# VHH binders against Enoyl-CoA delta isomerase 1, mitochondrial (ECI1), part 1

All scores and structures are predictions.

Target 1, 258 residues: Enoyl-CoA delta isomerase 1, mitochondrial (ECI1), of Homo sapiens (Human) (p42126)
Amino acid sequence: QRVLVEPDAGAGVAVMKFKNPPVNSLSLEFLTELVISLEKLENDKSFRGVILTSDRPGVFSAGLDLTEMCGRSPAHYAGYWKAVQELWLRLYQSNLVLVSAINGACPAGGCLVALTCDYRILADNPRYCIGLNETQLGIIAPFWLKDTLENTIGHRAAERALQLGLLFPPAEALQVGIVDQVVPEEQVQSTALSAIAQWMAIPDHARQLTKAMMRKATASRLVTQRDADVQNFVSFISKDSIQKSLQMYLERLKEEKG
Below, numbering starts at 1 at the first letter of every chain, in headers, positions and changes, except where a header shows other numbers; antibody chains aren't numbered by Kabat.
F, E and O stand for the ipSAE by ESMFold2-Fast, ESMFold2 and OpenDDE, each averaged over both directions (binder to target, target to binder). V2 = 0.75 x the mean of E and O + 0.25 x the DockQ between their complexes.
[cut] stands for letters that were removed.
Atom coordinates printed by the task and the answers are left out, and those that the model quotes come from them; centres of patches stay.

## First folded at step 4 (VHH; from p13 with K59R Y104S)

Design s5
Fold by ESMFold2, look of step 5:
Structure s5 (fold): chain B 258 residues (1-258), chain A 124 residues (1-124)
Amino acid sequence: as target 1 above (258 residues)
Amino acid sequence: EVQLVESGGGLVQPGGSLRLSCAASGFTFSRYAMYWVRQAPGKGLEWVSEITGSGDSTRYPDSVKGRFTISRDNAKNTLYLQMNSLRPEDTAVYYCAKDKGYSSGWDEYGMDVRGQGTLVTVSS
């Protein structure tokens, strides 16, 4: 299991823990398990909310799995990107209250997951930075992720953060608004339970319709351009210079992890 | 009320291909992950493939990866399994299964098998 689900049907809440060693990278198999786990919870009337968190020490998710984007066929890149789009669309448009309990580092694709949630709680540990740092790898955040960040922290903050590839430590993350709350690490779970209860106190139909209204334009831009977005990703990632850069970065990660 | 009806099985030579279909009714098909499982004579159920509700993501065990392709047509409420490069060990009754919710209980695959299956025989 790459996704551990701890249900509490009586409370109407489940805790979804990321368990994809070593760093919860978003491999194709992990993306599929995340979507299926979310579908199971959405299809069960006993659940109204989900807390997303990590079972891995020190990391929420390190982001996209670069091994899925190096040395593969164009067809593989297309399938991988469709899976990434699917996870984002399903989380972003979910009828469930989603709270991220960010108990570790949250760069890039990890921040993608966190930004889909209704509420974000970050542990107060300076090593647990959050942000979209793709430009430091020579990679461009897709337009729908740029839109998501812009909707969360505003145009100017998002413009600066994306161009510089910023990662925000907890105090700065709270100040810029990329997270809603920062608490001591031992309080992250209890704070998430308190937050999700507050969100669920709002009548489901009104809250869900309001979320859908607020998110429709952003979600629709991807839905209507899905194939073009896949083609753009495949074209970009297939470039020889990009493949070489990814290979070099993977080698550095291997050295740092060894 | 939930019905799953498998079809497309038959006798095929080693190295051949078959396409299985599963007609679904009695539930909102596009909301549920779907599975193919198989049962060889005298054996238990073996997971063969899974696909998300939208159809965008799929998974396979190593034994069939690269040879089998699961797909779905949500407009027609139909699940498919394209089986290529068939081997004698693929001989089994094939079932489609609907995903279960978490409140319905737990098993390793989380699958709801309902149909009679379709027999695939791979032999000379």
Scores: ipSAE 0.298, ipTM 0.714, lowest interface PAE 4.5, mean pLDDT 90
Fold by OpenDDE, look of step 4:
Structure s5 (fold): chain B 258 residues (1-258), chain A 124 residues (1-124)
Amino acid sequence: as target 1 above (258 residues)
Amino acid sequence: EVQLVESGGGLVQPGGSLRLSCAASGFTFSRYAMYWVRQAPGKGLEWVSEITGSGDSTRYPDSVKGRFTISRDNAKNTLYLQMNSLRPEDTAVYYCAKDKGYSSGWDEYGMDVRGQGTLVTVSS
């Protein structure tokens, strides 16, 4: 399985560990397993909080799986993007307390996952950067992702970060507010447990309603424009120039691995 | 472990009908789109049908549209292919295939797992 769930029912917390080698790319299967795993936890009243982390330190998630977006049918692209939307919607609107224990690099789609959480802890390692670097690849972030970042770090900071496609090392990540804490690598998990306990100390009803109120506008906007957003993605990713770029990049990756 | 087991293949005459079944296990069946694909002797894999996880949408290539019907029973973790008006060119090993996730839209590179297949022979 690509998602390892370690439940602690006594504590009311589960740890979801990403286990999709080599770099926890958000493949279609991985997206699906994440959603299913989350849903199971949401439907179990014994759980109130979830910690998201990587089973493999060094990489939280490298982001979207490029193999899902290259050399495929438009229908596949549509299905893939719908799955991405679904994961975002489920995470962003979860009634569970979600804490990201970011114990590795967290670019692009990895950052997307992290941004959906209520609280983010990043390991203090200069190799572990977090951010949305889509523009560096000639890609525009979808509006719902833009809003998510904006809601996290503010309009001005998001505007700069997105346009420049910034990846923030730990110190800068903390400063700009994209993460809430930076701690030594060996303390990431324990810090996450402490943090989630603080959030779970709040009455669930009040917390959940407040979260819903805060996030409703962005979530609803995607829901109402879900098909249009999919079409925009398909139109973009299907462009010959984009496909060529992706293919070249994939070939380079293969060469580096070989 | 994901397992797909096809059944229902056999010998039929042109114009005949056959119903294939695929028993799925090892995954949450309703969460995944499913496909039927076939491979004729000396040919590559050909997509012949797809259905979304919920069963709300189906799609067919022109080669089988109007003759084949894909369906699923999520309560039984079973995929079906009703084949009517069979033709000699439909002769192939038919495979049940699992999509990687929520997507609907087959391509050869997107196939996750497929079964061992069941032989369909259309001959007079």
Scores: ipSAE 0.006, ipTM 0.292, lowest interface PAE 10.5, mean pLDDT 93

## First folded at step 10 (VHH)

Design y3 (from x3 with Y102S S103T S104P)
Fold by OpenDDE, look of step 10:
Structure y3 (fold): chain B 258 residues (1-258), chain A 123 residues (1-123)
Amino acid sequence: as target 1 above (258 residues)
Amino acid sequence: EVQLVESGGGLVQPGGSLRLSCAASGFTFSRYVMYWVRQAPGKGLEWVSEITGSGYFTRYPDSVKGRFTISRDNAKNTLYLQMNSLRPEDTAVYYCAKDKGSTPGRDYGMDVRGQGTLVTVSS
């Protein structure tokens, strides 16, 4: 089990803990468990909010699973990216209150997950950075992710952050607005519970409709361009130069771990 | 009222294929995780497959992984199970089941099942 769900029906909240070693990479299996878990919670009237957090110390999520994008068939790449899109859509448009309790590093795909949430709390640890660093790797963030970041921190800030591929330490993350609170590491969970309670105090119908209004445009753009986006991704990731780079990187990672 | 009606069962030889269907009604089909489960003679209920409302995510036990494919047509309110490379041990009554909408972590929060359809794999 890669996702641990800890329900508190009395509080109307479930805590989803990422437990996909070593670094909570967004593998297809992990994505599957996340979405299934979320969907089940969405259909359970006992729950109104979900806290996303990591069961792995030091890392929220390292992002996309490179093994899903290297040495596989184009069909696999397409399927994987569709899964990523779907995860984003489900999280971003969830009727549940989603709060990220970010208790570890949160780059790239981890940041994607965090950005879908309604509220983000980051542990005050200089080692825990959050952001989209795709450009540092020669990669362009998809437009729907760009829009998500832009909707969070504003156009200018997003433009700078994306172009430079910035990973923000807690202080800067708070300043730029990519996270809503920075708290001591031991307070992340309790703060998340308090925060989510505030959100759940709002009538669900009004909250949900407002959220839909705010997010519908961005979500709709992806839905409308879903296939094109997949094609772009597959075309990009399938390039020989990219595959070579990914392979080298994976090999390097293996060496460092070994 | 939630209704699930399975069809497509029958007798097949080992190595054969079969496609099961499940017609769903009485609920918003696309919003719910759906399951295929099976019960072999003298055995308990076994989870066979799971699919999200959108159909983009599926899970299988090791016993059928690579051989079975769950899919759905939300426009038709229909769930499917493509079964390939069938084995005698796959012989069972197969049921379509709706997710209850429960806390993840329970093995399978199934709510309603259909009447089932019998699949017999025999030489």
Scores: ipSAE 0.795, ipTM 0.904, lowest interface PAE 0.6, mean pLDDT 95
Fold by ESMFold2, look of step 12:
Structure y3 (fold): chain B 258 residues (1-258), chain A 123 residues (1-123)
Amino acid sequence: as target 1 above (258 residues)
Amino acid sequence: EVQLVESGGGLVQPGGSLRLSCAASGFTFSRYVMYWVRQAPGKGLEWVSEITGSGYFTRYPDSVKGRFTISRDNAKNTLYLQMNSLRPEDTAVYYCAKDKGSTPGRDYGMDVRGQGTLVTVSS
């Protein structure tokens, strides 16, 4: 099991804990378990909200799994990217209240997950940074993720952050608005429970329709362009220079773990 | 009223193939995670596969991964299990199940309603 779900049906809340060793990389298997778990919670009338958090020490999620993007067939890359798109669409458009309790480092695809949530709480630990640092790997954030960041922190802050591949430590994350709250590490879970209760105090139907209204344009841009977005990813990631760069990054990761 | 009707079982030699079907009615089929489960003689129910409502994601235990393929046709409200490279240990009654809303990590909330379909793998 890569996703642990701890229900509190009496409170209408479930805690979804990421447990994909070593660093909650978004492997195809982990994406699969995330979407299946989310779908089950969405179809269970006992639940109105979900807290997303990590069961791995020091990391919320390290992002996309580079082993899914290196040394594979174009068909594999297409399937992988479609799975990433599907996770984002399901989270972004969910009728559940989603709160991220970010109890560790949250770069790249981890930040993708966090940005889909209605509210983000980051532990006040200088080693826990959040941001979209894809450009530092020679990769660009897809347009729908750029849109999500822009909607969250505004055009100029997003423009600077994406081009430089910035990762924000807690104080800067709060200042720029990429997270909504920063609290001591031991208070992250209790703060998430308090936050989700505030969101759930709003009548479900009105809250859900308002969220759908606010997010429709951004979600629709991906839905109408899914195939083109997949083809752009496959074309980009298949380039020999990109594959060589990914191989070098993977070899460096093996050396650091050895 | 939820109704699940399995079919397609039979006697097959080791190494053979078989395709099971499950006709679903009484609920919005395309919204729910669906499962195949099986019960071998003297054993409890064993999870064999699951698939999201859209069909985008599937999961299998190691015992059948690479040999079995779950699929669905939402227009026909039908769930399928393609079983290849069958082994004697695959002998069981196979059931389809609808997700009934318990958490997947603790109690696989599987709503088994049908009579099942018997698959026998022997020489």
Scores: ipSAE 0.449, ipTM 0.770, lowest interface PAE 2.6, mean pLDDT 90

Design y5 (from x3 with S103D R106S D107T Y108S)
Fold by ESMFold2, look of step 10:
Structure y5 (fold): chain B 258 residues (1-258), chain A 123 residues (1-123)
Amino acid sequence: as target 1 above (258 residues)
Amino acid sequence: EVQLVESGGGLVQPGGSLRLSCAASGFTFSRYVMYWVRQAPGKGLEWVSEITGSGYFTRYPDSVKGRFTISRDNAKNTLYLQMNSLRPEDTAVYYCAKDKGYDSGSTSGMDVRGQGTLVTVSS
């Protein structure tokens, strides 16, 4: 089990804990469990909000799972990217209030998940960070993730952050607006409960329709270009130079886990 | 009223294949996670598969992974289970189920409503 759901139906809130060792990488199996768990909560009238957090020490999510992107068929890469797109679309357009309780490092695909939420709380630990650092790895964030960052922190901050592949420690994350609060690590869960209560004080119908209106343009850009985005990913990841780099990085990770 | 009607069961030899169907009505089929579960003689219910409303994601326990395929046709309100490489231990009554959500006494609920369809795998 890679996603632990702790329901509190009386409060109308569930906590969705990421438990995909070692670092909550977005493997196809983890993506599958995330979407299934989200769908079950969305269709359960007992729940109005979900707190996304990690059960793994020191990490919220390390991002895309490189083992899904290396040494596989083009069909596998297409299926994997469709799964990533589906998770983003489902989170971004969810009728639930989503709060991320970021109790660890949150680079790349972890930041993808966090940016879909209505509110982001980061633990005040200098070893933790949040951001889209793909360019430092020679990788370009997909346009819909660039759009999401731009919508969150504004055009100039986003273009600087993406070009440099910036990861923001807590103080900088708050300053640039990529997170909404920074609190001591032991207060992250209680702060998330307080934040989600504020959102749930708003009548569900009006809140949900307003969110849909605000997010429609960004979501539609992906929906209308979904197949092209998949083909761009497959073409990029299939390049021999990219495959070689991924293989070397994965080999280094195995040696460090010896 | 939610209704689920299973069909397609029968007697097959080990190594054979069988395709089960589940006709759904009384709810918006395409919105819900759906399941296949089975009950072997003298045993409790065992989860066999689940699928998202859109059909994008499926899950299986190790006991059937690679041999069974869940699918759905949302235009026909029908859930399917393709069972290949059948083994005698797959003998059971198979039920489809609609997800009924979480509560304080359950982590995930499976709403079994039909009479099921018997699958017998025997030489």
Scores: ipSAE 0.645, ipTM 0.854, lowest interface PAE 1.4, mean pLDDT 91
Fold by OpenDDE, fold request of step 19:
Structure y5 (fold): chain B 258 residues (1-258), chain A 123 residues (1-123)
Amino acid sequence: as target 1 above (258 residues)
Amino acid sequence: EVQLVESGGGLVQPGGSLRLSCAASGFTFSRYVMYWVRQAPGKGLEWVSEITGSGYFTRYPDSVKGRFTISRDNAKNTLYLQMNSLRPEDTAVYYCAKDKGYDSGSTSGMDVRGQGTLVTVSS
């Protein structure tokens, strides 16, 4: 399994651990397991909260799987992007309390996942940066992701962060507000459990409705413009220049691992 | 009461196609993962396909991957299984099943299934 689920029904919490080697890239298979697991938990009254964390050392998630976006057919790109949209929608609108226990690097798609959560805890390790660095690769963030970041850290901060493709180390991440707490790495999980308990102490109905109100505008916009967004993505990613850039990047990554 | 009613089974030749349907009632259909499972003569239940509530994510075992397609119409509370390139080994009673939610103690997340529909693939 690429997603490990550790339930604690007594506590009403499940921990979902990302275990998709090597760096928890958001492959289609991984996305599928993640969404299925989440949906099953959502339909079990025993659970009210989920902690997202990584089982891979040093990385929460490296982001989207570039191999899904390079050297494939337009139809494949469309399918992949639809899956990414759906992941975001499911996480962003989940009735469960979602807390990210970020115990590793969290760029791009990893940050996307983290930003969907209600609360984010980041390990205090200078190697663990969080942010949307798409522009550094010549890629633009979709509007719904932009909105998600903007809603988290504010318009000006988001504007700067997105344009420069910033990855924030823990101290700066906390300062800009992209994460809610920074704690020693060994305390990330316990802190997440404490945090989620606080959220679950709130009546579910009121909490869920409030969350829905806060997130409705962005979510509804994506739903309404789902196909257009897919077309934009496919058009963009299919460009020769973009494909070349992605290929070069993939090659660099391979060299660094070797 | 949760009810699932399968239909569309029948006799088909090898290489043929068949489309199964499952009418669901008694629960919020769109919220649940749904399954197709099958039981061949003398064999146990075999998982055939899985689909999320929204229908955007699907999974298949290798035995049917590329040949079978699960889909759903949430507006009609209906689950479908398009079966192409059918083989004699696909002969079985096919069941639609509802996910019961997360259960760590069970290998199967299914809580309810229908009466089934017989699919016979024979020359």
Scores: ipSAE 0.794, ipTM 0.905, lowest interface PAE 0.6, mean pLDDT 95
Fold by ESMFold2, fold request of step 19:
Structure y5 (fold): chain B 258 residues (1-258), chain A 123 residues (1-123)
Amino acid sequence: as target 1 above (258 residues)
Amino acid sequence: EVQLVESGGGLVQPGGSLRLSCAASGFTFSRYVMYWVRQAPGKGLEWVSEITGSGYFTRYPDSVKGRFTISRDNAKNTLYLQMNSLRPEDTAVYYCAKDKGYDSGSTSGMDVRGQGTLVTVSS
């Protein structure tokens, strides 16, 4: 299994640990297990909050799985992107309190997942950077991810970060506001438990309606444009130059894999 | 009261196909992960498939992946299993199940309620 769920029904909290070797890439199978596990927790009355974290050393999630975007049919690319959109929508609009316990590197699609949460805690390790670095790879973040980052750190910081493809080390991540706390690595999990308890102290109905109100505009933009967003992705990723670049990168990773 | 009623089983030859149905009532069907499980003669229950409430995501064990397809029609409160390329090893009583959450541990439970539907694959 790629998602390990550690429930604590007495506390009303479950820990969802990413276990998709080697680096928690968002493969279609991993996306599927994430959404299924989230749905089961959302429908279990014992739980009001979920902590997202990694079971893989050194990485929270490396982001989108390039093997899903290279050497496949257009139908596969469409299905993959729909799954990415679905994960984002489900996390972003979840009725659960979501806290990211970011115990490793969190670039690109890993940052996408973290940005959906209500609160983000990053381990104080200089190797653990967070950000949306797609432009350094020649790729454009989708509009709904741009909106999500903008809503988190403000327009000008998001504009600069996206254009430059910035990855923020812990101190800078805290300063720019892409994470809410930075703590010693050994304290990330206990800090997440404390944070989620504070969020859960707010009456569920009022908190959930407020979250929905704050997030409705961004979520609605994707829902309204969902098919167009899929077609834009398929069109972009299918370009010969992009496919060639992805194939070369994947071959480099295979040759360097231990 | 949760009710799950399986149908569509029968005798088929190896390589054949069957489509199973599960009529659900007593709960908000579209909210829950649903499963197919099976029990071969003299064996315990084996997980065969699962599907999200919306129908968007599905999972299968390697033994049936590529041959079986789970689906649902939320307007009709009905779960389906399309079984293709059937093998004698697929002979079992097939049950649908509703997800019952994490009551019993770190994996969610499967709530089997019906009498099942027998699938026999034999020449």
Scores: ipSAE 0.647, ipTM 0.863, lowest interface PAE 1.6, mean pLDDT 92
Fold by ESMFold2, fold request of step 19:
Structure y5 (fold): chain B 258 residues (1-258), chain A 123 residues (1-123)
Amino acid sequence: as target 1 above (258 residues)
Amino acid sequence: EVQLVESGGGLVQPGGSLRLSCAASGFTFSRYVMYWVRQAPGKGLEWVSEITGSGYFTRYPDSVKGRFTISRDNAKNTLYLQMNSLRPEDTAVYYCAKDKGYDSGSTSGMDVRGQGTLVTVSS
């Protein structure tokens, strides 16, 4: 299993630990387990909040799984992107309080997941970072991810970060506002438990309606443009130059890991 | 009250296909993860598929992956299992189930309510 759920029904909180070796890449199978686990928790009245964290040392999530985007059919790319959109929509619009306990590196698609949460806590470790570095790979973030970052850290900081493909170490992440707290690594889990308790102290209905209203513009834009967003992704990722670049990057990763 | 009614089972030769149906009522069908499970004679229940409420995500064990396809029609409150390339070891009573949430462990439960539908794969 790629997602470990540790329920605490008495507290109304579950911990979802990412366990997709080696680096929690968002493979189609991992996306599937994430959404299934989230849906089961959303429908279980014992739970009001979920902490997202990693069971992999040093990594929260390395991002989208490039093996899903390289050497496949256009139909596969469409299916994969629909799955990524669905994960984002489910997290972004969840009726649960979501807290990211970011106990490792959190680039690209890992940051996508973290940005959907209500609150983000990053471990104070110089090897860890968070950000959307797609432009350094020649890729642009979809509009709904760009909007999510902009809504989090403001227009000017977001436009600079996206154009340069910045990854923020802990102090800079706190300064720019992409995370809400930075704490010693051994305190990340206890801090997440304290934070989620504070969020859950707010009456559920009012909190959930407020979140829905604040997130309406970006969520509804994706819902109305889902097919176009899928076609844009498929068209972009299918370009021969992009496929060549992805193949070379994947071969480099295999040589470094093998 | 939750009702789940399975149908579509029968006798089929190895390599054949069947499509199972599960008519659901008594709950908001589109909201819940649904399962297909099976029970071979003298065995416990074996999970064979699950699907999210929207139908976007599906999972299978290796024993049936690539051969079985779960789907749902939320307008008709119906769950389906398309079974291809059937083998004798697929012989079992097949049940659909609704997710019933987590207990004190890390695994959610499956609410099996129907009579099931018998699938026999034999020459």
Scores: ipSAE 0.605, ipTM 0.847, lowest interface PAE 1.7, mean pLDDT 91

